# VH-VL binders against NAD kinase (nadK): the designs that were tried, part 82

Target 1, 268 residues: NAD kinase (nadK), of Syntrophomonas wolfei subsp. wolfei (q0aze0)
Amino acid sequence: MKIILVNNRFKENTEKKAQEIAGQLSALNVEVIIDNGLDEPYAGTVDFIMVLGGDGTMLRAARRYGQRAIPVLGVNMGTVGFLSNIEINELAEYLPLILREEYSLEARMMLEVAVFQQQSLLTRVFCLNELLLRSNSPRMLSFALEISGQKLEPYRGDGLIVSTTTGSTAYSLSAGGPIADPQLDAFIVTPVASHIINKRPLVVSPEREISLHLLEEREAIIGIDGQIKMDFGAENRVLIKRAPHPLLMVNLKAKPFFTSIDRSLQRQ
Below, E stands for the ipSAE of ESMFold2; O stands for the ipSAE of OpenDDE; V2 stands for 0.75 times the mean of E and O plus 0.25 times the DockQ between their complexes.

## First folded at step 7 (VH-VL)

Design G23 (from y20 with heavy chain S31Y; framework fv_bermekimab; at its last look DockQ between E and O 0.01; V2 from the best seeds 0.00; counts 0 for: pae E 13.5 > 2, placed apart)
Fold by OpenDDE, look of step 8:
Structure G23 (fold): chain C 268 residues (1-268), chain A 122 residues (1-122), chain B 107 residues (1-107)
Amino acid sequence: as target 1 above (268 residues)
Amino acid sequence: QVQLVESGGGVVQPGRSLRLSCTASGFTFSYYGVHWVRQAPGKGLEWVAAISYDGSNKYYAESVKGRFTISRDNSKNILFLQMDSLRLEDTAVYYCAKDRWLVQSPYGMDVWGQGTLVTFSS
Amino acid sequence: DIQMTQSPSSVSASVGDRVTITCRASQGISSWLAWYQQKPGKAPKLLIYAASSLQSGVPSRFSGSGSGSDFTLTISSLQPEDFATYYCQQANSFPLTFGGGTKVEHK
């Protein structure tokens, strides 16, 4: 068995723990690769991914490895979030199950985001939470949104979020989006400070495609999972689809999402 | 640079068939919808057909439905217009044009070819 | 089908003049209207999209306005290179349709 440990190099506790766990796994004849985000994603074949930290670390892991159909376990290290399954102090207890592959998997839809510049594909990324379009000035944006062949009226506002159901409890929530069942596949389109006060979020089928571009010469930015940022202007385009592969999240311990949602949100 | 180049035009007899081609370069062809637009001598512009970025949807003017077929090969960056049962009223310069951003719906044609002429002989 | 009525069919103007061209749709097309410029023997050139958005590289003397069914293209100060034929085009729904065109000529 070969395992990747994903941690955050800027958090010393996660780095130390990763090394400790790596030692333990090695003693059990498990090959271990540590990914702290400093280097390129490991290109070799692996059987399992452990994410040590919080939601941010999970998002990074998803972008780096999510397309490879590898089981991903979130191990929380003292943070509040929605993407971890067990606590770090529980790892020893569940380690035998991991090694015997006695766990269930939950498929989480990811976004495929294609960004164009000067009529050409600039970049394509997969992400677990959301794409954000936001004004880079105190002025509102005017932008076009198309959903599966239907052109909506031009949007005016500070920006727009296109989120997965997993991302519904992230920035989309702060912008007034609905909380979605993580077992449901859907897009959530949430306006950010629309000039229309009652502009409502849209819940969109994952079978549809979403196109987005500016209708005026304004400076904007694209944000992905709150970790990737790029400039966005009138000559740019965005195409959003369901990623061809979901993130395979490991369920070792049952988590009651809806019964704990209020508690979790209050603690953030 | 972004460019479209039409070919295949010429002189034909009524009732015959002709196939036009449009070769795209300088942009990611497979992500844009494309159109055929024609212009009779001394007349205005007439939209002929459109095809979505992935070729899944095709649209035709009523004047050419059942006679013309639009298609594309994204692997070769080529747009086609198969014209069957040609009529004298089909005489025109035929332009291929790139839509600004066409997944399923058009926004405007921001790049045009120079056109290819289709005329008829007795 | 959506019919596009463009007026006038022709206009005589001088350099420096303000020129206004109108386009009316037979039904509401929201803001999905484009304006093109065409010179003799040349392909059309996109000027305005989404009724009022200026295409990159187009001079600021060109502007578009309107929504619903009535639209206008304005050239604030006509330049020598602006003598051409202009077309409106609805991009609301298929089949796409063009206006009849407006020829801007020398006075």
Scores: ipSAE 0.346, ipTM 0.754, lowest interface PAE 1.9, mean pLDDT 92
Fold by ESMFold2-Fast, scan of step 7:
Structure G23 (fold): chain C 268 residues (1-268), chain A 122 residues (1-122), chain B 107 residues (1-107)
Amino acid sequence: as target 1 above (268 residues)
Amino acid sequence: QVQLVESGGGVVQPGRSLRLSCTASGFTFSYYGVHWVRQAPGKGLEWVAAISYDGSNKYYAESVKGRFTISRDNSKNILFLQMDSLRLEDTAVYYCAKDRWLVQSPYGMDVWGQGTLVTFSS
Amino acid sequence: DIQMTQSPSSVSASVGDRVTITCRASQGISSWLAWYQQKPGKAPKLLIYAASSLQSGVPSRFSGSGSGSDFTLTISSLQPEDFATYYCQQANSFPLTFGGGTKVEHK
């Protein structure tokens, strides 16, 4: 058995804890690869990915490894979040189940985002939550949204979010998007401060292809999962599709989505 | 360095077939839709056909539908137009043109080839 | 099919003149209109897309306006290199259609 331990190098004691866990796993005849974000993603074949940290660390792990169809377990290190399944102090209790592969998997869709500059592909990234297009100045954007060959009336405003159902509770929610069951595969398209009154959030089939580009030169950026930022101008285009593979999240402990979101909203 | 170059034009007889090619360079061909646009001598522009970036969607002008077939080879950066059952009214310079985008729908054609002439004998 | 009607079919102008060309779609096409310039023996050049978006490298004297069914291309101060034929093209739906063209010629 080979396991990748993904940790957040910027959180207190996470590197030391990762080393302790690696030692415990090695004693149980498990090969361990530590990914603290400093190096390229591990290129070899692995059986399991254990993410030590909060939602941000899980989002990074999903971008690096989510397309490999490998079980990914979120282990919370005391950071408040919703993408982890167990707490760090519960790991010893659940470790035998992990090693015997006695767990269920929850598939979470991901986005494939291709960014073009002028006549060339600039980059291709995968993400779990969303792509955000936003103005980076006080001036509003004018942009085109196309959904599988259908061009909508031009958008005017501060931007747009294209989200997975997992991302429905992240930036999309803050911009007025719906809360979606993460068991559903769908794109949620949410305008950010639209100057056109009738622009509503859209829930769109994940088989659709979504593209965005500016209709005026403006200072804008695109953001991926709140962690990657890129400049975006009139010579840029972004193409968004469902990623080939979902993130396979390990479920060891009951963490029902609806009671969790209900609790979160009641304490807001 | 962004360039489209047409080839395959020439003199044909009515009812025969001709295949046009357009070779792309200097951009990521596989991510852009491409068009064929023709212009008869002394006349205006007439859009003929288009193909989406991945080849999944093909579109034709009514005047050529059923006679012309658009295709692309993304591994070789080549666009094709197979023209069957040619008519005198098909006499024109044929341009290939890159859409500004055309993932699934068109926006405007920002790069054009020099054109290749298709004409008819007697 | 969406029919595109350009006016005028030709215009005689002098360097420094303001030139206005109009284009009317037979049905609503939102902002999905492009303008092209074509010189004799040459391929067309994209000037404007999405009705008002200036293509990179095109001089600022060119501007586009309009939405729905009525569109305008304006050349604010005609230069010697601007004597050419201009075409509008709807990009709303297939089949794509061009206007009949407007020839801007010397007086």
Scores: ipSAE 0.601, ipTM 0.806, lowest interface PAE 2.0, mean pLDDT 90
Fold by ESMFold2, look of step 8:
Structure G23 (fold): chain C 268 residues (1-268), chain A 122 residues (1-122), chain B 107 residues (1-107)
Amino acid sequence: as target 1 above (268 residues)
Amino acid sequence: QVQLVESGGGVVQPGRSLRLSCTASGFTFSYYGVHWVRQAPGKGLEWVAAISYDGSNKYYAESVKGRFTISRDNSKNILFLQMDSLRLEDTAVYYCAKDRWLVQSPYGMDVWGQGTLVTFSS
Amino acid sequence: DIQMTQSPSSVSASVGDRVTITCRASQGISSWLAWYQQKPGKAPKLLIYAASSLQSGVPSRFSGSGSGSDFTLTISSLQPEDFATYYCQQANSFPLTFGGGTKVEHK
């Protein structure tokens, strides 16, 4: 059995704990690959991914490994979030179940984001929470949104968020979008400080394709999960689709989404 | 009218604690990461702490880890810095500052408060 | 931690002079560098972000350049209001770090 441990290299306690866990797993004849974010994603066959950290570390793991159909377990080491399943001090209790594969999986939709320069693909990335288009100056953007080839009236404002339902509790919520059940597959399209009064958040079928481009030359940024930034100009377009594979999140311990919403959000 | 206003500075004794507040107005506070930056008298700027837009990630300078706690209340547009076990080297003007973007990928601090002074009685 | 080495520590200049300030990071930071201006008794003011992008409301006589580890702030024609201290700051990774500052003062 081969496991990837994904950690946050900026927190010393996660690095030491990852090494400790790796040693314990090696004693059980389990091969461990540590991913601290410095190396390329491990390309070989892997049976399980364990994420040591909060939602930010899970987002990175999802971007690196989410399309590979590998079970991913979130292990909380501090900050409470929406994407961890167990606490680090519970790991020893659950480890036998992990090794015997006695757990369920919850599928979480991901976005596939393709950025073009004119007709050429510049980059393709996946994300778990959201894509953000935002102005990179005090000046507003004027931009076009197309949904499956249907052009909406132009947007004018600070930007736009296209999120998954998992991302509905992230930046989309702060921008006025709804909290969505993460078991639903949908896009949530949330305007950021729109100057067009009729531009309300939209909930859109996951089978749609969403396209964005600027209608005038302005400094803009595309943000991915709040962690990746790229410049975006009048020569660029973004195409957003449902990713080919969802993130497969391991469920060892029940975490009721609806009864915990206020508690989870108030720890911000 | 984008504004940040710090409060809670003052004169304390070493080893005591102090809580700074920063109130935001004129923008949607919950869209942005926010920082504390300090400046000792006659010295340069020192970054102290940051918190992501939703409060899910917190970062600290090594000089304050374990002693300072950053937090935010997005419903009231307030940023906090709880400073415990204060030392003479913590003497500074403390500024709050808004990031241009989410603090997970910081981009530059485009709005600053006026600062609040923390000093010590002898 | 990424150390930011700023030079010179001070510059004596006259109105109309071209002023150049440099900043070196101890490791590569791509373009994730900001420049700030600070006048005595006031909060810092953002001038440049992402190495070369001019913050809104900042005069075009300010410009930034560089990538990787070496960066430059240029004031093309110094004005009376530009006498201040200037700081660079890397925004590549935590902990965020500032340069030591460059005081631009009247000759």
Scores: ipSAE 0.006, ipTM 0.446, lowest interface PAE 13.5, mean pLDDT 86
ESMFold2 (binder alone), look of step 8: mean pLDDT 93; pTM 0.956

Design G24 (from y20 with heavy chain S31N; framework fv_bermekimab)
Fold by ESMFold2-Fast, scan of step 7:
Formats: C-alpha cells, sequence, structure tokens
Structure G24 (fold): chain C 268 residues (1-268), chain A 122 residues (1-122), chain B 107 residues (1-107)
C-alpha cells in the first residue's frame, strides 16, 4: 500500500504530526510520500491520500490529486471544517479500517478551469469549490457570461462566482448564493454585488459550459478556491466545465452535512 | 500565419451531394468554434452552420436543417460541411470562419477563408 | 429568427466625409453585434465586435455604438480604402443573422 500524506507547510505541529504518522505507517509496511506543498505533486501511482489539516489543505490536495480517482481522507487538525471526516485524535481508531479498505466513498464534482490569452491556452486548473472573477480596483466590472453558447445580458458589478455544490458553503454563500446538497452535481453561478437588480444566482446543469470575459479594460483577478490568484484582463477568457473525474472523498464516520452547516451558521 | 482554406466546391446537379472542407493553420483549431457562411452571387452574407470547439454542439440555419451536416476533425485541423439534397438556391461562395473567442460563442468571426464556389450545371 | 435591417442600402461619399450606417434588430440583442467590411471578390473582415469593441489592426476612424435593438457604425473621416460593403451581424442567438449590407461608393 502506498499513501500520500498532504500537510500544511505553514503549520509546524502539522509537519511534526505528519512525520509521526509516516513512521507509524512505515512500521506497518506502508510506503509513505509526504506532500508539504513545496514540490511538484507526486507523479507515481498511490492507493490512498490522507490530508492532515483543515479545509484549505483539502482544497490543495483536491487541486493536486483530485483527478486521479484515488480515495482522499480529510483528517482535521483542530479547525472546524466541512471537508474533513475524522479528527486527528481518532486516526489510530480508524487506521485499521483504512488499511483494510473498509470505508465508503462520496463523489464530489470538480471544476475544470481553462484560461486563455488571445489565441493560446495560458493555464488549466482543477478546483473543488469555485472560480471567482472580481474587480481588483474600486471600479465595477462589465463582463459577459455565456452558458452553453447562450449569451446573457451583460453583467455589471464587482464580479461573479462559479461554484460546485461543495463550494456552495464557501465564497458563494458569502455572496448570497444558495446552500446546496453536495450529493447533487450542479454549477451555482452567483453574482458579486451586481449593479443590475434582476441578476440572481443560477443553478445550472453540470454538463453545461460557462465562459467569461471582460467587455471593458479593467483591473480584475480570477481566484481559484481562494488560494490561486491570477490577473484577468480584456485579452483573457476563461472556460469552465465539469472536470473529467470527481474527487473521491472517504467516509469512515457519519458526518451529517445539513446539521453541520446549520450549527456553523448559528455560530456566525 | 493564421489561415483558413476552403476546398471541395464545384459544379453539381440538383439533388446531389457535395462535401466542403476547410483546413486551419497557425492557431489551435481545437480551441475555437467555427462557422460556414455563404454568399449568393450579387447578394449579401447568409450564415449557414456552426460547430463548437469540441464538436459537441452543432447549429444550422433553418434553410439547410436536415440537408447539411457540419463536423470537424481536431486531430487534422479540418472543418467539414456535408451538403445533401442540394437545391439551386444553395448556389453561393461558401466561406469558413473562426470565432474570435472560445467555445460556441460567436463574438464575431475574425479569420475567414477565401471561399469556395458551389454552382449548378442545369 | 432575429431579422437585421440595415440602412441605407447604399451611400455615395467623398474622401474625408463622415459616414454613418445603422442596423436594427427585430428583437433585443443586448450588445451582441459585429460589423464587417467586404471588398469586391474578397472575404469579409471583422471591424467591430460586441457592438463597440474595435478589432485589433482596425483604424480608429471606425467606431460602433448602440445596445438593445439599434446600432450604428461610424467612419469619422472616410479614406480611399474604405469604399466597400459593410454588414452587421447579430451574435445573440442561433441562427446567426446578417443585415442586408450597405455599399459605400464614390460620389
Amino acid sequence: as target 1 above (268 residues)
Amino acid sequence: QVQLVESGGGVVQPGRSLRLSCTASGFTFSNYGVHWVRQAPGKGLEWVAAISYDGSNKYYAESVKGRFTISRDNSKNILFLQMDSLRLEDTAVYYCAKDRWLVQSPYGMDVWGQGTLVTFSS
Amino acid sequence: DIQMTQSPSSVSASVGDRVTITCRASQGISSWLAWYQQKPGKAPKLLIYAASSLQSGVPSRFSGSGSGSDFTLTISSLQPEDFATYYCQQANSFPLTFGGGTKVEHK
């Protein structure tokens, strides 16, 4: 068995814990690769991915490894989140089940984001939560949204979010988007401070393609899962579609989504 | 050099078939939607058909629906128009044209071929 | 289908003149309109997309305006190379439709 341990390079306690867990797994004759985010993703085949940290670390792991159809387990290191399944102090209890592959999997859709500059593909990125288009100055944006070739009336405002259902509780929620059951596959398109009163969040089929571009030269950025930031100008276009493979999330312990989100909202 | 070059036009009899081709070079063909636009002698431009960058979506003018089929081969950078049940009113120069921006989004067509003539012998 | 009506069908002009061509859509098309120039025996050339955005390499004397259903192409000071036929094209929905064309010719 070969396992990748993904940890947060900016948390010293997480690094130390990753080393301890790697030692325990090695003693059980499991090969361990540690990914602290400093190097390229491990290119070889692996059987399991264990993410040590909060939601941010899981988003990084999904971006790096989510398209490989490998089970991914989120292990919480102290910060309450939506993407972790067990707590670090529970790992010893569940480790035998992991090694015997005695767990269920939950498929979570991902976005494929392709960014073009003029006639060339600039980058292609996968993400679990969302793409954000936002103004990088006090000026509002004017931009075009197309859904499967259907051109909507131009948008005017601070920006737009294109989210997965998993991302419905992230930035899309803060911008007024709906809370979606992560068991559903759908894109959620949420305007950010639209100047046009009738612009509402849209819930669209995951088979649709979404494209965005600026209608006027403005300073804008695109953000991916709140972790990658790229300049976006009138010469750029982004194409968003459902990624070829969902993220396969490991369920070792029942974690009711709706009661978890309800409690989180009451604490805000 | 960004170019589109049409071929396959010629003289045909009514009711017969022709297949037009358009070969692309100098850009990543698989990133763009492409169109067929025709122009009858001494008349204006008429849009005929379009195909999305990946071939999954196809669109046709009402006058050619059921008779014409648009397709593409991204591995060879070629766009096709299969024209069946040809009529005298299909007489025109046929242009292929590339979307300025991505997907099936025709924000304007920025690159055009030189055209290929389809006419009838009657 | 969205019908595109251009006016005038032809205009006689001299070098240095301001030339205005109008295009009307039978229904609202937002800003999804392109303008093309076509010279005899040649393929059309894109001048303007999204109603008012100038295509790279097109001289600044060309400008587009309008939104909804009424659109205008303006040539601020006509040059010898501008004698041609001009077409508008709606890009709002399929099937795409062109205007009937406006021929700009010598007085």
Scores: ipSAE 0.006, ipTM 0.447, lowest interface PAE 13.7, mean pLDDT 86

Design G25 (from y20 with heavy chain S31R; framework fv_bermekimab)
Fold by ESMFold2-Fast, scan of step 7:
Order: structure tokens, then sequence, then C-alpha cells
Structure G25 (fold): chain C 268 residues (1-268), chain A 122 residues (1-122), chain B 107 residues (1-107)
């Protein structure tokens, strides 16, 4: 068995904890690769991915490994979040189940984001939560949204979010989008500070293709999961599709989504 | 060594019942959706039924809905197709097939069994 | 149900020929189309998934293209082992549906 341990090198004690866990797994005849996010993703075959940290670390793991159809377990290191399943102090209890593959899997859709300059592909990236198009200046954007070739009336405002259902509780929620059951596969399209009063969030089929481009020369950026930023101008176009593979999240312990989000919103 | 092996086919009389089985080995059966696909002699492929990895969702072709029941036993790595009220038009080789990716994958079926023949006596 | 229309129903070809098979969906299916090869008396074999992704172990002479409702399977430089029946299959929604098949036969 070969496991990747994904951790955040910038968090105190996580590096030492990752080494301790790696030692315990090695003693059980498990090969361990530690991924702290600095180097290129491990290219070899692996059986399981264990993410040590909060939601941010899981988002990085999903971007790096989510398209390989490998089980991914979120192990919480103290930061409350939505993407972890067990706490670090519970790992020893659940480790035998992990090694015997006695767990269920929950599929979470991902986005495939392709950015073009004219007809040339500049970059392709995958993400678990959302793509954000936003202005990089005080000036509002004017932009076009197409859904499966259907051209909507132009948008005018600070930007737009295209989110997965997993991302419904991230930036889309802050921008006024709905809370979506992560068991559903859908795109959620949420305007950011739209100057057009009747622009509502849209929930659309994940089989649709979404494209965005600017209608005026403006300074804008594309944000991915709040972790990657790319310049976006009037010569650019972005295409958003359902990624080929969902992220396969390990479920060892029942964690009710709706009571968790309700508790989180009450605390705010 | 990823493998699916069908069994339970044979010669039956119209109106009778037959249960097909498909035994999986070499992969974690409980993580994949699985399908039944049939092929009548000299004809093309016809999708019959599918069941999600955990058994919670079941799907059927209109031609078999209400007569066939798909089920699985993840503890034994076995897929079943219970065929009731059999008709002459159900004559076919029945294949079981595994989704290419986990959880009701839209990515095709990558592993197929050898098939089991269901025929009728006059 | 989504109907899959496959054409041609048969094609006569020689080793070294380029063979093109088309598949049309009655509704948009994005890229959720697979291609299979079936030889007489054998189970189908997956060649292409997600319209254009080559299955592991399948020779590079096979390629898929298309999106929405129009799809193509291409075999560049046909080999002796490629004489078979080919099927497309939409995976966008249940019930799943196959095309009628295209038999690639010797001239």
Amino acid sequence: as target 1 above (268 residues)
Amino acid sequence: QVQLVESGGGVVQPGRSLRLSCTASGFTFSRYGVHWVRQAPGKGLEWVAAISYDGSNKYYAESVKGRFTISRDNSKNILFLQMDSLRLEDTAVYYCAKDRWLVQSPYGMDVWGQGTLVTFSS
Amino acid sequence: DIQMTQSPSSVSASVGDRVTITCRASQGISSWLAWYQQKPGKAPKLLIYAASSLQSGVPSRFSGSGSGSDFTLTISSLQPEDFATYYCQQANSFPLTFGGGTKVEHK
C-alpha cells in the first residue's frame, strides 16, 4: 500500500506530525510520500491520500490529485471546516479500517477551467470550490456569460462566481448564493455586486459548458479556490466544464452536512 | 487481475423466472457502479440495468422495468439480476460490466464479463 | 430516452486505410460518450471514454472527437486486428443507450 500525506508546511507542528504519522504507517508496511505543496505532485501510483489540515489543505490536495480517482481522507488538525471527516486524535482508531479499505466514498464534482487568449489555450486547471472572475480595480466589469452556447444578457458589476455544490458554502455563499446539498452535481453561478438588480444566482446542469469574456478593456483576475490568481483581459476567454473525475472523499464517520452548516451560520 | 464472471444463464420457458449472478474479483467491488448489458443473437448492445456502488440507486431500461430487479451483495462481491415474467424477446447474451471510475461514473464501462446466454425452449 | 444514431452501419476497408465512424445523439450529451470494440463471440472492449480520452492499453491509432451531439471515432492506418464491430454509448443520463453499431469488414 502507498499513501500520500498532504500537509501545510507553513503551519507550526504539522511537519513534525506528518513525520510521526509517516513513521507509524511505515511500521505497518505502508509506503509514505509526504507532499508539503512546494514540489511538483508525486507522479507515481498511490492507493490513498491523507490530508492533514484544514479546508485550504484539502483544496490544494484536490487540485493536485483530484483527477486520479484516489480515495482522499481529510484529517482535521484543529481548524473547523467542511472538508475533513475525522480529527487527528481519532486517526489511530480509524487506521485499521483505512488499511482494510473498510470505508465508503462520497464523490464531489470538480471544475475544469481552461483559459484562452484568442484561440490559444494558456492554461488548464482543476478545482473543488469555485472560479471567481473579479475586477482588479475600482471600476465595474462588463462581461458576457454563455451557457451551452446560449448568450445571456450582459453582466455589469464586480464579477461572477462559478461554483460546484461543494463550493456553495465558500465564496458563493458570501456573495449571496444558495447553500447546496453536496450530493447534487450542479454549477452555481453567483453574481458579485451586480449593478443589474435582477441578476439572480443560477443553478445549472453540470453537463453544460460555461464561458466568460470581458466586453470592455478592463483589469480583471480569475481566482481559483481562493488560492490561484491569473490576469484576465478583453482578449481572454475562460471555459468551465465538469472535470472528468470527481474528488473521491473518504467517509469513515457520519458528519451531517446540514447540521454542520447550520451550526456554522449560527456562530457567525 | 480484475475480473467479472457471469453465471445462471440457460434454457427457460416463457413466463418463468431466472436469476443471473456476476462475481467480481481483483478490485474493490463496493466502490463501483455495475451494469447489465445484453445482446440478442446477431443484434447490437442493449443496456438493461445499473446499480450504484452502495445499492441506493437502481436504473432500468423501459423494456425490462417492472420485470427485472438488480441487486448486489458487497460482502460477497456479487451482482444479481432477477428476471421475472421472461419473454422470447429477452433472448440474449447477458454481460455484467463495471463503471470505469467510482460512483456512477459517466466514463464508460472498462471491465466486462464473458457473458451468459439466456435462451428459450418452444 | 436519448437515441444514438451511428453511421455507417458497415464499412469495407483494407489494412492501412483511415476509417471514420460517426455517432449522433438526439439530445446534447456534452462529452459523455464512450466507444467500444467488439469481436465475434467476445465481450466489448472500452476504447475511448469522455469522447476523446484513450483507454489505457489501447493503440494510439484510435482517437475520438466531438462534443454536444456529434461525435467521431477515427482509426488511422487500420490493422488486421481492427476488423470488428464498433459501438458508441452515451453516459450523460439514464437509461444509458448504445448506437446501432458499425461493422468494419475486409474488402
Scores: ipSAE 0.000, ipTM 0.405, lowest interface PAE 18.3, mean pLDDT 86

Design G26 (from y20 with heavy chain D54E; framework fv_bermekimab)
Fold by ESMFold2-Fast, scan of step 7:
Structure G26 (fold): chain C 268 residues (1-268), chain A 122 residues (1-122), chain B 107 residues (1-107)
Amino acid sequence: as target 1 above (268 residues)
Amino acid sequence: QVQLVESGGGVVQPGRSLRLSCTASGFTFSSYGVHWVRQAPGKGLEWVAAISYEGSNKYYAESVKGRFTISRDNSKNILFLQMDSLRLEDTAVYYCAKDRWLVQSPYGMDVWGQGTLVTFSS
Amino acid sequence: DIQMTQSPSSVSASVGDRVTITCRASQGISSWLAWYQQKPGKAPKLLIYAASSLQSGVPSRFSGSGSGSDFTLTISSLQPEDFATYYCQQANSFPLTFGGGTKVEHK
């Protein structure tokens, strides 16, 4: 068995814990690869991915490994979040189940984002929550949105979010998007500070292709899962579609989504 | 220098075939969808055909559908219009034009050639 | 097919005049309209796309407005080089269609 431990090297507590866990797994004849985010993703075959940290660490793991159809377990290190399944102090209890593959998997859709300069591919990335197109200055954007080749009325405002259902509780929620059951596959398209009062969030089929480009030269950025930023100008185009593989999230104990989000929204 | 240059026009007899070419320079031809637009003597502009940047999608005006075939060779930066079963109504200056974006949808034609005349013998 | 009706077919104007040209689509085309200028014996030049977006290098005296079915091109202060024929073109759906043209000529 080979396991990747994903941690945030910039948080010393998670690095120490990763080394401790790696030692324990090695003693059980498990090969461990530590991914702290500094190097390229591990290219070899692995059986399981354990993410030590909060939602941000899980988002990085999903971008790096989510397309490989490998089970991914979120282990919370005391941070509030939606993407972890067990607490770090519970790991020893659940480790035998992990090693025997006695768990269920929940599939979470991901986005495939391709950024072009003219029509030359600059980069292709995958993400779990969303792509954000945003003005990088006080000036509003004017941009075109296409859904499966259908051009919508031009958008004028601060930007747009294209989100997965998992991302419905992230930036899309802050911009007025709906809360979506993460078991559903759909894109949620949410305007950011639109100058058109009646621009509403759209919920569209995950089989649709979504493209964006600026209609006028402006300073803009695209953001991926709130972690990657790229400059975006009038010569750039972005194409968004459903990623070929969902992220396979490990369920070792029940974590009811609806009561969790309800509690989070009430903050009582 | 960004430009498109048409060639292949000339005098033709009704029912015959003619192949127009359009050579691109000064920009990455393979990155853009391109159009053929014609203009009959003393008349307005008429869109004829378009092809996506990779050549996968082709579009035609109803008046030429089944008679004209648009194609491209991205390795040579050349756009073609094969015109079969030509009619007197096809008399026009034929322009090739680069679309501003045409990947799936058109936006507007920002670079145009000088045009090549197709006419019929008396 | 979407029919584009352009008016007037010609307009007589003097340098310094405000010139307005209108274009009407037979069905809704959102903002997906382009405007072109054509001088005698020359290829057309793109002035405006997406109804109101000015093409780079085009003087600011040109502006476009409208959405849905009714569109206008305005030249705020006509210059000698602006005497030409102007065309609208819908870019909403294939087949693409042009208006009949408006000739801006000397008064």
Scores: ipSAE 0.526, ipTM 0.777, lowest interface PAE 2.5, mean pLDDT 90

Design G27 (from y20 with heavy chain R100K; framework fv_bermekimab)
Fold by ESMFold2-Fast, scan of step 7:
Structure G27 (fold): chain C 268 residues (1-268), chain A 122 residues (1-122), chain B 107 residues (1-107)
Amino acid sequence: as target 1 above (268 residues)
Amino acid sequence: QVQLVESGGGVVQPGRSLRLSCTASGFTFSSYGVHWVRQAPGKGLEWVAAISYDGSNKYYAESVKGRFTISRDNSKNILFLQMDSLRLEDTAVYYCAKDKWLVQSPYGMDVWGQGTLVTFSS
Amino acid sequence: DIQMTQSPSSVSASVGDRVTITCRASQGISSWLAWYQQKPGKAPKLLIYAASSLQSGVPSRFSGSGSGSDFTLTISSLQPEDFATYYCQQANSFPLTFGGGTKVEHK
């Protein structure tokens, strides 16, 4: 059995806890690869991915490994988030179930984001929450949105979010998007401070292809899961599709989504 | 510099065929959709045909459908219009033009050639 | 086919005048309309795309407005080089169609 152990080196005690857990797993004849975010993703085959940290660490793990169809378990090390399943102090209790592969999996859709300059692919990334197009200056953007070849009326405003249902509780929520059941497959398209009256969030089939480009040269950026930032100009185009594979999230402990979001929104 | 240059126009007899060419330079030709637009003497602009960046999609005006064939050679940066069964009504200056954007959906034509004249002899 | 109707067919104007040209589509085309300028013996030049976006290098005295089926091109203060024929073109669907043109000529 080979396990990738993903941690956030900048969170206190996470590197030390990762080493302790790696030692415990090694004593049980499990091979452990530690990914602290500094190096390229591990290129070999693995059986399981354990993410030590909050939602941010899970988002990084999803981008690096989510397309490999490998079970991914979120282990929280502090503030409870939406993407973790168990707490670090519960790991010892659940470890035998992990090693015996006695757990269920939840499939979470991901986005495939391809950024082009002319017909040249500049980069292709996968993400779990969302792509954000936004202005990087006080000036409004003017941009075109196409959904499966249909050109919508031009957008004028601060930007646009294209989100998965898992991402519905992240930036899309702050911009006025709906809360979506993460087991539902859909894209949520949420305008950011649109100047055009009646631009509404859209919920569209995950089989749709979404394309964005600027109609005027502006200082703009593309943001991925709030963690990757790329310059975006009038010579660029972004194409967003459903990723080939969903993220396979390990469910060891019942964590009802609606009860969790309800409590979170009451606290906020 | 970004440029389109048409050639192949001339004097032709009704019912004959003619092939127009448009040579592109100064931009990545294989990344853009391109169009043929014509203008009869003293008349307005009339869109004739378009081809997608990779040649997979072709579009025609009803007046030329079945008689004209648009094609491209991305290795040589050349756009073609094969005109069969020519009629007096086809008399015009023929322009080639580039889509402004890389998206397959048209937005406007930002670069135009100088045009090539197609006319008929007695 | 979507029919594009321009008015007027011609307008007589003097340098410094405000000139407005109207274009009407036979069906809704959202904002997918371009405006072109053509001088005698020359190829057309793109002025405006997506109804209101100014093409790079085009003077700010040119502006476009409208959506749906009614559109206008405005020249706020006509200059000597602006005497030309202007065309609208819908980019909503194939086949693409042009308006009949508006000739801006000296008074």
Scores: ipSAE 0.186, ipTM 0.671, lowest interface PAE 5.3, mean pLDDT 89

